# VHH binders against Alsin (ALS2), part 3

Target 1, 196 residues: Alsin (ALS2), of Homo sapiens (Human) (q96q42r690to885)
Amino acid sequence: GYIASLHELATTERRFYSKLSDIKSQILRPLLSLENLGTTTTVQLLQEVASRFSKLCYLIGQHGASLSSFLHGVKEARSLVILKHSSLFLDSYTEYCTSITNFLVMGGFQLLAKPAIDFLNKNQELLQDLSEVNDENTQLMEILNTLFFLPIRRLHNYAKVLLKLATCFEVASPEYQKLQDSSSCYECLALHLGRK

## First folded at step 1 (VHH)

Design k09 (framework vhh_8k46_1)
Fold by ESMFold2-Fast, scan of step 1:
Structure k09 (fold): chain B 196 residues (1-196), chain A 124 residues (1-124)
Amino acid sequence: as target 1 above (196 residues)
Amino acid sequence: AVQLQASGGGFVQPGGSLRLSCAASGRTFSSYAMGWFRQAPGKEREFVSAISWSGGSTYYADSVKGRFTISRDNSKNTVYLQMNSLRAEDTATYYCAASEGYLYDWTESGYDYWGQGTQVTVSS
């Protein structure tokens, strides 16, 4: 039902927030703290990625908290929480994915200096675990690509949950149409941002 | 593919402990994320805990966090659920499952392979 699907969204949002928080604290923050990361341009692009990633992480955390408050009757809203936050998510996801794509197109992690590459190799098992890449023979750069594009997978999850919520309403209802439109929006964004 | 066999259930009094085991057969066990689910009579199956393929990341339902610990031994093709401070509401049939998908997508994609259940009864 409707409440069960919202509870699923809240639970998976909190888990996703935890994963992004771990990437930020254990990979991005230590990496950017190293001396001599690379050229000024490469470092600036990576700092942009980290900034956008941190902002997206914060927003996801707020969304999860908001969903939990709504489900416990603590917070009342005129509109469905997911629909209310859609524009913030669209902008934040777009900004983040654009930043990582620009970084990768301009040479990405391969152009980092030795101390950074050494750090990433030392943490390869953690990177594989966080990215959920199960093939131990996967190259470091492929692991990093999978890890930093995890937010695109989450956009697909939002689309699927919105479709489940829509089935709780009559096809002719305004609620059904709004949920269908929102689902299509997230799916279209995921397709656009995932294009390589 | 993987085949799963859950065991270790039984009768225990409130406050007691049990360790469940899930033995897997199949060459690719170490490439799957593993999860534990439970189902009480007349209720839907609910998520309990999950562990990544390497064992480095673990996730818990709020109702069991701090009391249950999930772990795995890839050399033995086994995943474990250590259950401490058991309560009457923990009474259920416990199932282990393997997933080829993202760990946080436990309800959308589902788990691809499911084991036989093991009954846990917490009663005084």
Scores: ipSAE 0.000, ipTM 0.195, lowest interface PAE 14.0, mean pLDDT 80

Design k10 (from k09 with S99D E100L Y102F L103D Y104T D105Y W106Y T107E G110A; framework vhh_8k46_1)
Fold by ESMFold2-Fast, scan of step 1:
Structure k10 (fold): chain B 196 residues (1-196), chain A 124 residues (1-124)
Amino acid sequence: as target 1 above (196 residues)
Amino acid sequence: AVQLQASGGGFVQPGGSLRLSCAASGRTFSSYAMGWFRQAPGKEREFVSAISWSGGSTYYADSVKGRFTISRDNSKNTVYLQMNSLRAEDTATYYCAADLGFDTYYEESAYDYWGQGTQVTVSS
């Protein structure tokens, strides 16, 4: 039912937040703390990625907390952020995906200096686990691409959950319309960002 | 879709009590936050009280705080408004409304479904 589907959304949002927090704390923060990362341009692009990633992580954490509060009937939890068509939430997803795409188009992780590449190779098992890549023969750069494009996969997941929620209501209802419109919005955004 | 039917209104003297009921039909009652609004003759509809889908959070207009209590029974698909220490200014048609939880509790426009009203008259 509707409440069961919201519990599923809250559970998967908490898991996603945990994963992004691990990427931030164990990969991005240590990587950016190295003395020699590469050229000024490469470093600036990576810092932009990290900044947008941190903002997105924070908002996903807030969304997960809001969903949990809503499900437990807490006074402050009235609005579901995921249902807003053009919120700070959607903008943060767009800004992050744009930043990572710009970084990768300009050469991405391959342009990093040796200490950074050595750090990433040392953490390859963790990167593979976090990215959910099953093939142990997958190259480092492909693992990194998969990892840093997880937010696009999450947009598809939002769309699917919203469709599932919509099935709890009659097609002619305002609830069905709101949920269908939101689902289409997330799916269209995911498709658009995935092209880049 | 959910259909709502408010009942329990009537005539009562100042200082008296009434309990209003809002019976919901449809398959999704437990998914909705529920609200009570009232409208006096010649005035706009105003917020009275609201309760979250689980019953864990309740909200009241300043004018009724300490006198009214909202509650719900999800097994009976019903929300209640217990009105104590009634005053002449509480005279109005009382409406129940269902909110999927996407908007603010005190805004009429946040509510997706509305019931037929029940009249409450407080007079000596």
Scores: ipSAE 0.000, ipTM 0.246, lowest interface PAE 11.5, mean pLDDT 81

Design k11 (from k09 with S99K E100P G101Y L103G Y104D D105T W106L T107Y S109G G110E; framework vhh_8k46_1)
Fold by ESMFold2-Fast, scan of step 1:
Structure k11 (fold): chain B 196 residues (1-196), chain A 124 residues (1-124)
Amino acid sequence: as target 1 above (196 residues)
Amino acid sequence: AVQLQASGGGFVQPGGSLRLSCAASGRTFSSYAMGWFRQAPGKEREFVSAISWSGGSTYYADSVKGRFTISRDNSKNTVYLQMNSLRAEDTATYYCAAKPYYGDTLYEGEYDYWGQGTQVTVSS
């Protein structure tokens, strides 16, 4: 039902925020605090990734909080932040995914200097847990790629939950059309950004 | 790009057993985690069991733990659900689904590809 789908959106957004917050605090911030990370270009690209990641993390945290408030108040679909401020979501996800793609295309984590590589190897178990990769034999670089592309999966999840919310309204209603259109928009962005 | 076909459902008495199969077509079956979900009439779809892409990790809903066993054969592009000690409350349409090898395996929304389902009826 409508309330169940809203709880699903809220619960999964809070879990995703927790994961991004852990990546930021336990991986990105310590990594960038190391001496001699690599070449100037590689470091600048990684700093851009961290900046866009922090912005995305903030947005998701704010959204999770707003959903908790929404569930205790007037539950009008039009007032959902993900619908009312869709441009903020689309822009933040696009900017982040562009930054990580640029970093990876230019050689990514493999081009980092020894102190950074040593840090990542020391934290491989944590990285594997955060990435939700279940195979112990998965290589470090594949774990990192999986971890830093998790936001694209979240766009797909938004599309699915918005579609569920749409089915709670009459097909001829404005609410149905707006939720359906928003679902399609998030799904199209996920597909576009998921291309290598 | 994977297509899924579930089979093996049917009628069984309480305490009986059934084995469900999910046949996948597509080049990348071994890169997908696989899950089983069920839906009884008038109820929402619920998680039953899941298996990682390699078969190294398995997950079960509390209601089926100890009774159901999930397995996969990547050489045959098939995932199985062995259902033992079946109860009337296990009556449902069972769906197999595929998701990328990462992400929240217990969350229905992570699953991109779904089979048509196979009906399981447990009744005397």
Scores: ipSAE 0.000, ipTM 0.315, lowest interface PAE 12.0, mean pLDDT 85

Design k12 (from k09 with S99D E100R G101S Y102F L103Y Y104D D105Y W106L S109A G110D; framework vhh_8k46_1)
Fold by ESMFold2-Fast, scan of step 1:
Structure k12 (fold): chain B 196 residues (1-196), chain A 124 residues (1-124)
Amino acid sequence: as target 1 above (196 residues)
Amino acid sequence: AVQLQASGGGFVQPGGSLRLSCAASGRTFSSYAMGWFRQAPGKEREFVSAISWSGGSTYYADSVKGRFTISRDNSKNTVYLQMNSLRAEDTATYYCAADRSFYDYLTEADYDYWGQGTQVTVSS
């Protein structure tokens, strides 16, 4: 039912936050702590990506905590917290996706200096695990692309969960329409910002 | 280790200007991004501005954009916050902080080292 679907949203949001936190702490923070990463322009673009990624991670963490608090305070929920935060999410996702696209268009991870490339190669198994890449023959750059496009995949997941929540209401209800509209919004954003 | 000392605060009239300085001791200052945060009485600490290792990238809170300018001098191990067109709402204790990674400038917990605060009071 409705409560079960909201618990699913909260559980998957907390899991996603945990994954982004691991990427931030185990990959991005150590990578950016290296003394010689590349040219000033490449480093600035990567710092912008990391900054937008961290902001998005923070907001996802806050959303997960908010959902858990909401569920703890009610036995049944007909109001959805994600709808109250959708514009904030849309802006943060758009800013992040713009930054990663700009970095990749300008040469991306291939332009990093040897110490950075060596660090990424040394952590390739962790990168594969975090990105959910199952093919052991996948190239490092493809793994990195998959990893940094995980937020776009999450937008598809939001759309699916919102659609599932909508099925708990009568088709003619205002609640059904609002959840359907929100689901379509997240799906359209995901398709606009990246690949399926 | 980096030790930070903020200075330059004081009393100023609305519309006035102040320049805050954050002096760092330690051999790795040029490897750190720097940020300024502020805390007004009864409020949470909030982000003000940040500058990258090289000084090539700067970031500002919307409330200070166009009025405040962050800069650094790596030869003097110092970061500056030039505050123009000061308003009563800018009254706060200002803190400088250092972050080696410079990728989560909005989160206090991501800054490695913090300086002692300097009080800025904007009043008529």
Scores: ipSAE 0.000, ipTM 0.133, lowest interface PAE 18.4, mean pLDDT 79

Design k13 (framework vhh_8k46_1)
Fold by ESMFold2-Fast, scan of step 1:
Structure k13 (fold): chain B 196 residues (1-196), chain A 126 residues (1-126)
Amino acid sequence: as target 1 above (196 residues)
Amino acid sequence: AVQLQASGGGFVQPGGSLRLSCAASGRTFSSYAMGWFRQAPGKEREFVSAISWSGGSTYYADSVKGRFTISRDNSKNTVYLQMNSLRAEDTATYYCAKGSPKEWLQYLESGYFDYWGQGTQVTVSS
């Protein structure tokens, strides 16, 4: 039903926020605190990734809190933040994914200095757990790619939940059209940003 | 095929505790997520808790958060649900289920779990 799908959106948003917060606090902040991290260009690109990641994390945290507060009021949500402020979400996700793609195209994590590579190898088990990669034979660079492209998977999740919400309304209704269109936008963005 | 055997249910007074166990057959237990669901008479099956393949990530329904703890022992192919501060509203048949790590955000829906155990009854009454 509609309320059940809205609870799914709220709960998965809070879970995603928690995961991004863990990546930020346990991986990105310690990594960037290392001395002799790499060349100036590589470090600047990684700092841009971290900045965009932190901004996206903040947005997701605010959205999760907003959805939870709304649901406690037990009112049917016909006007969702993700629909009203869709441009903010699309822009934040696009800016983050552009920054990680630029970093990876310019050599990515492999171009980091030895202390950074050593840090990532020491934390490989944590990285694998955070990325939800269940194959122990997966290489470090593949784990890192999976981890830092989790936001693209979340765009697919938005699309699916919005489509479920849409099916709770009559096809001819304005509500159905708004939710269907929004779902398509998030799915198209995910496909576009997921192309390497 | 994976077989799941849930156990540990019973009768308990409000405020009491129970520990449920789910033993899994098969060689790939450490490769997939596990979840607990419950169903009270006349109600739909409801998500309770889930744990990732490694045990590093855990998820709880708001109604049980702070009272229930999910854990797993991959060497014993077993997942556990420690239930504290039990309430009458916790009375239900509890089911364990095998999930996919790829659906980690969507553990709220039974459709993301492939294999289900037989269930174990928990009754909280004075």
Scores: ipSAE 0.021, ipTM 0.512, lowest interface PAE 7.4, mean pLDDT 83

Design k14 (framework vhh_8k46_1)
Fold by ESMFold2-Fast, scan of step 1:
Structure k14 (fold): chain B 196 residues (1-196), chain A 125 residues (1-125)
Amino acid sequence: as target 1 above (196 residues)
Amino acid sequence: AVQLQASGGGFVQPGGSLRLSCAASGRTFSSYAMGWFRQAPGKEREFVSAISWSGGSTYYADSVKGRFTISRDNSKNTVYLQMNSLRAEDTATYYCATDFYSEEGLYYTSAYDYWGQGTQVTVSS
């Protein structure tokens, strides 16, 4: 039922938040602490990516906490499906995905100076683990691309959960149609952002 | 799971009044919105009324507006439906329910996961 689908959403959101927090604390924060990252333009682009990433991480954490609070009896359900009602949540996904896509199209991590590349190579095993890349022969740049596009994969997951929620309603109902349309919207957004 | 027990039904003459009660067990009552639905023999279950967790928002089917009043007492884990000016067409088994997604879902039985056993209301001369 409906509550089972919300438990699934809360569980996967908590896991995703944990992963993003690890990327932020173990990769992005140390990387940006290096004294020579590259040109001023490259540093500014990476700082923009990191800023949008941190904002998204925070909001995902808030979403997971809100779902857990509802499921534990602290908050009312109507305010907890942020995917449907929060422009800030959706805007933060869009802003992040746009920033990382633009950064990567412009040359991305290949624009970084040697100290930054050395740091990333030193942490390649961690990067593979965080990105869930199973092929140890995968090149560093491909691992980084996979890692920083994880939020786009999460949009696909939101679309699937919305479809499950829709099945709690009659097929001819306005509620079914609205949830189905929302699911399609998230899937289309993920495809649009991924093609940029 | 939340358990709901509806009570207060019975026999009443047209124009009479009844107050239904729905008692909930569990720690989550004060965080849930509550709905009332009814089902007459041979008909589908239909929406009657709903109340937000705080009691600040109430909703009514057009057929009962002005006649029915929904209220809640979170300290007693109970929601009430005061039914005035009862009509023969109000004859049905009344169910209380909790656990709905959004305002859009409020009017549909499939949006609710937890249901009480129901209480019969018969309006007849």
Scores: ipSAE 0.000, ipTM 0.105, lowest interface PAE 17.6, mean pLDDT 77

Design k15 (framework vhh_8k46_1)
Fold by ESMFold2-Fast, scan of step 1:
Order: sequence, then C-alpha cells, then structure tokens
Structure k15 (fold): chain B 196 residues (1-196), chain A 126 residues (1-126)
Amino acid sequence: as target 1 above (196 residues)
Amino acid sequence: AVQLQASGGGFVQPGGSLRLSCAASGFTFSSYAMGWFRQAPGKEREFVSAISGSGGSTYYADSVKGRFTISRDNSKNTVYLQMNSLRAEDTATYYCAKGRYLWSGKTFYESEYDYWGQGTQVTVSS
C-alpha cells in the first residue's frame, strides 16, 4: 500500500542519512584536513566531491525528517509527498555523481599521496563496515568505490519505491504520471552513472 | 505526447528587451532540466542557457552572461528567457529543449536533450 511504501522510504532514508553522515564526519572531513593529499588538481576534485556529498547528505537528512513528519500527520494516503523535493534531490544527486565521475576519470583515490593512503588504510575496518563489504580480502580501492557509489545505489531504491507509490493511483491521474516520470528519472540517472 | 511551444519572439532595436516563453506538456515538468538554444541563418545551433528542474542551478553561454536570465515557473509548466541589452548578433531562431535528466553536467550538448520546440524568431535590427 501507499502508507507501507512511505514507511519503507522513511526507514531506509533515515538509515541512509546515518551512513552518509558517518562517512562525512569520520572519513571525508579528516581526510581533507591532512597536509599533502596529492596534486592541486586531485585535491580540488576531491574537495568538489566532498562539498557535493555534504550538500546531498544534508538534503537526505531533511527528506527523512520530512517523511517522518508526514507519516505522523497522515490518517489516510497523501499524494506527492516524495515529489515535494524531487527536483532539488535530483539536482543534488546529479551534481554529486558528476563530481565523483570526474574525480574517478582523473585517476581517483589511487592518485592520493602517501599520507592520505596511510589514513585510509588505518581506517580500513571502518570503511568496510560503512560500505557493507563482507569479503575481508577486498582491496582498499574497491571498498572506497563501493562507499562513494552508495548514493547511486540509492537512486535505484528511490525509483523502485516511486513505482510502488504510482500503483496506488489511477493510470489517468496526474499523480500516477508524476510518480512514473520521477521513477524513470531516478532509474535513468542511476543507470547512466552506474556504468562508470 | 511531449510538446514544447516557444513564443515571445519579434522585432526589436539594439539595446531593447524581449521575454521568450516555452510552454511544456506531456511530462512532469519539474523533474527535468530545460534549455534554450539558438540558430542564426547559415550557422549551427548553439547553446544559450539552461536551468535545472528545481530552478536552483543555471548555466549561460559566455556571449549572453549578464544580459540574459533564464527562469521557470513549475506551477505553469513554463520556462522563460529574459533577454536584455539585445545586440544584432542575438538575431536567431530560439529553441527550447527538454533535458533527459534534471542536470547532466553536460548542459552545452544537444545530446543531453530529447525533445525540442518549433522555435521562435528574434530579430534585432535598427
């Protein structure tokens, strides 16, 4: 149902926010505080990634809080709850995904200087926990890639939830069309960016 | 069906102003970036401006920065191009276009747009 799908979205959004907040506070902020991270170009690209990641994290937190508020206030199904900030979220996801793609195309985390690589190796257990990589033989670079592609994986989840919500409306309704279009946007963005 | 209807073109003297409108239908307007391109006689189509689905991000070609302003009204499914301080070189047919995404990062490229309006003619002449 509609309410069940909104509960799924709210629960998973809160969990996702918690994870991104931990990545920001325990990995990105300390990493960028190190001296001699790499070349000027590498550092600038990573700072752009971190800036857009922080913005995305903030918006996801606001979205999760908003969904929880709507669920507590709703006695019956509400239309378009998820789409209230859809344009803002799609813009922020697209900006983040563009920044991470640019960083990776230019050589990514492998271009970081020794102090940065040493920091990441020291925190490898935390990185594995945050990325949910279960294979302990996984290389650091694969863990980092998994971690920083988590937002792209979340786009697939949004698309799927939006399709579930759309089935609660008549095919001829504006609500159905808006949810279908938004689902298509999230899925197309995820496919475009997930193919690296 | 997706439809884009551009309007607001006309004749104006150098230094004048025009506001172009593009009325959109057949898709969820707020979920897609919108762009303006122009084509002068005998020239290829060139990028003018783009706006994200939310309206929070805008891009401009260097030739129009500070003179043109792109905006959108998502409640009316309309994107606008306010053109100030018009010059003879701004004479062209102006096309509005629907982005494939809200913001692809490649806003200058025609390939990032999947539907195009019929165009509206702007002539700047004394």
Scores: ipSAE 0.000, ipTM 0.112, lowest interface PAE 18.8, mean pLDDT 81

Design k16 (framework vhh_8k46_1)
Fold by ESMFold2-Fast, scan of step 1:
Structure k16 (fold): chain B 196 residues (1-196), chain A 125 residues (1-125)
Amino acid sequence: as target 1 above (196 residues)
Amino acid sequence: AVQLQASGGGFVQPGGSLRLSCAASGFTFSSYAMGWFRQAPGKEREFVSAISGSGGSTYYADSVKGRFTISRDNSKNTVYLQMNSLRAEDTATYYCAASPRWLYDQLKSGEYDYWGQGTQVTVSS
């Protein structure tokens, strides 16, 4: 049912928020506090990534909280932010994914100075855990790529959940059309942003 | 009720500039994508530019890219269109429109739920 699919969305959103919060606090913030991270261009691109990541994390946290309140009847008037306020939510994903793609195209994490690479190697076990990479022989750069592309994978998850929600409505209903359109939107965005 | 009030149109010579404004009320402005469309006499309504709710993403029609700039001020519930290097073919009634969705592309008029009355721009010597 509908409520079961909303519980799935709420549970996975809260878990995703927790993961992004950990990446921000344990990896991204300490990394950017280091002296001599690399060239001016590389540092500026990474700072842009961090800024967009922080904004996305905040909005995901708000969405998870909103879903939880709706499901527990605390705030009956709350609606699905990925549906009702999709422009702000999609914009935050687009901004982040564009920033990480620009960073990686320009050489990404491989161009960071030694202190930054040393920091990342020291935290490799944490990075591997956060990225959900199960192969212990996976190289650091592959782990980082997997980690920072998690938001694109989440767009596919949204599309899938929205399709499940749509099946609870008649095909001719406005609700079915809105959910179907939103699902297609998230899939198209994920495909477009994931082409690097 | 939702209201979109476009203003800033007028008469200008080729090569001149105009700044259009669209003041919005009746909805959470920062949650809505905003677009500008135009319609010249005897032609269909065409896309000009669009901006996401946060202002972080913009789209432009090829015919205006490099000449027009879309921006918004969410504290003032207003979207702007700065039009530079105006040409006779830019003569049209300009409409602002709002959508709660930021789709893969915002080029389709059918994606916009709310429309303003329009403001006339005439570029002529």
Scores: ipSAE 0.000, ipTM 0.118, lowest interface PAE 16.3, mean pLDDT 81

Design k17 (framework vhh_8k46_1)
Fold by ESMFold2-Fast, scan of step 1:
Structure k17 (fold): chain B 196 residues (1-196), chain A 125 residues (1-125)
Amino acid sequence: as target 1 above (196 residues)
Amino acid sequence: AVQLQASGGGFVQPGGSLRLSCAASGFTFSSYAMGWFRQAPGKEREFVSAISGSGGSTYYADSVKGRFTISRDNSKNTVYLQMNSLRAEDTATYYCAAGLRYSFWQTSPREYDYWGQGTQVTVSS
């Protein structure tokens, strides 16, 4: 049902927020605290990635809290943050993806100095666990790419849950159309950000 | 080639009405959200209204809510803006825009892929 789908969205949003928080606290912050991390340009690009990642993490946390509040009380579907297509939320996703893409295009994690690469190799098991990569022979750089594109995968999850919510309404209803449009928006954004 | 041709602008007195049209060609019209923006001399381009590809969802700027109505006819590849109870502050060049990548609630000009040349609306006694 409708309420069950909303509980699934809230539960997965909470888990996703926890995962992003772990990436921030256990990988990004320690990495950026290392000496001789790389050139000034490489460090600046990585700092921009970390800044945009932190902002996105915060907004996802707020979204999870909003869903919890909605489920505690009876509210209209229009009160849901994801249905409003907040420019702050969508722009934060776009800004994050732009920062990670710019970093990767300029050579990405391979441009980091030896101390940074050594840190990442020492934490490879944690990185693999966080990225949910099952193949233990996967290279470090592929694990990192998977990890830092997790927000794009989450956009696909938003699209799917919105489609499930739509099935609870009559096809001709305004609610069905709004949920379908929102789903298409998140899927389109994911395709735009993930395949460039 | 993608083209957006806005028309229907003109001179009107306060309290009057105008209907703007935007004829689109060169892309799959029903797959795109359409928006209307306006720009007065010396001001930034501001959002007016948007409509989803299906026409099922609409969004309006607070300044025009209750006075303007956006609609579309996908069989004619045209989006419309019905403007009622016009005020002097509605005087501007009106632009239509098409966007695929984000949402029918697009309020930022940067979210639109294609733009028309605009049509002038002047509200004066």
Scores: ipSAE 0.000, ipTM 0.213, lowest interface PAE 14.3, mean pLDDT 81

Design k18 (framework vhh_8k46_1)
Fold by ESMFold2-Fast, scan of step 1:
Structure k18 (fold): chain B 196 residues (1-196), chain A 125 residues (1-125)
Amino acid sequence: as target 1 above (196 residues)
Amino acid sequence: AVQLQASGGGFVQPGGSLRLSCAASGFTFSSYAMGWFRQAPGKEREFVSAISGSGGSTYYADSVKGRFTISRDNSKNTVYLQMNSLRAEDTATYYCAKDRTIFGVSKYYYGMDVWGQGTQVTVSS
């Protein structure tokens, strides 16, 4: 039902926030603190990725808190970011994905200096866990790609949950139409950002 | 298929102790992190503790730190939760959980799937 689906959305949003927070604190922050990380251009692009990642992480945390507030009867459903197609929320996803694709196009993680590559290899088990990669034979660069494109995967999840929520309403209702429109917006964004 | 059988729950007075067991089958036990979750009536399910596949790393919720100890016996495909200094707020159904990722690190309990019926723990005078 509707409330059960919103509880699942809230739970998965909190889990996703926790995962992004751990990527930030245990991978991105220590990585950027290394001496001799790479060329000035590579470092600047990675710093941009980290900056956009941190902003997105913050907004996802706020969204999770808003869902919890709604479920406690404190906040109205119309106030939820996911139902509004908030330009701030969508723009933050777009800005993050643009930063990571720019970094990868310019050579990405493969162009990092040896100390950075050594750090990533040392943390490969953690990276594999964070990316939810189940194949132990997966190469480091594929694990990293999977990890840093998790936000695009989450956009697909938003679209799917919104479609499930829509089934709780009559097809002719304004609620049904709004949820369908929201789902389409997230799905279109995910498809657009998934292009290389 | 994956099967987890939690047991060892019961009624206990405040300050008492209980040991929970989770017997696992259907997967290579030592390759997966294991954990415990609980759910009290009217509350959402919460993380309690996790242990890495090797047993070398353990993680605890702040509410149980210093009172609960997680351990595992890979030769018996069993994970345990030793619960000491039990409080009324520990009353809940306790569930065994398996990491979704082979060779994963269990500090990411959100990557775990909860399995089985669970075992009831009631702490009351």
Scores: ipSAE 0.000, ipTM 0.137, lowest interface PAE 19.3, mean pLDDT 81

Design k19 (framework vhh_8k46_1)
Fold by ESMFold2-Fast, scan of step 1:
Structure k19 (fold): chain B 196 residues (1-196), chain A 125 residues (1-125)
Amino acid sequence: as target 1 above (196 residues)
Amino acid sequence: AVQLQASGGGFVQPGGSLRLSCAASGFTFSSYAMGWFRQAPGKEREFVSAISGSGGSTYYADSVKGRFTISRDNSKNTVYLQMNSLRAEDTATYYCAARPWGYTLRFSETEYNYWGQGTQVTVSS
């Protein structure tokens, strides 16, 4: 039912927020604190990625808190930001994905100086776990790509949960149509940003 | 049965050193991440340090970074906390904790499923 699906959304949003917080605190922040990270251009692009990532992480945290609040006292779940196609939420995803794509197109993690590469190799097990890549034969660069594309995969999850919520309403209802439209919006954004 | 036994606490003067040990039994030790937490009188339990199952990844609270070193010996099913340059503020009961998924580091006490019976560390002149 509706409540069960909202609990699933809230639980997975909390887990996703926790994961992004770990990436920010254990990988991005320490990485950017290194003395020799790369060329000025590479550093600027990575700083932009980190900035957009931090903003997205904050908004996801706010969304999770909002979901928890609605589940514990509100009868009006239609107030959820994902149902409204919030421009701030969608723009933050788009800005992040643009920044990571620009970084990767310019050479990405391969262009980092030796101290940065050494740091990432030292933390490879953590990177594997955070990216959910459990194949120990996976190369570092593939792990990093998987990790930093997690937000795009989350857009597919939003689309799927919105479809589950829609099944709780009559097909002819305004609620059903709104949820279907929201799901299509997130799926289209995911495909556009993921270049599928 | 799962058991974690912490030891090595005691009385030291400021600037001194102590090495804490946590002996584990009842689970596949190398598959679990290990953490150290501490609780001072009248305060909430706080994160100190964590180490991955292989020992390849470590993390430290800002208050102990550069002074404490976490390590493990999977052949002995033991995790260690080397505490250097001890301060009065380090006075607390120290707990070791185990978390499934040895590749994942976590810092909230709610993420750990097994806990030891702490060891007391007192730093006083």
Scores: ipSAE 0.000, ipTM 0.131, lowest interface PAE 17.5, mean pLDDT 82

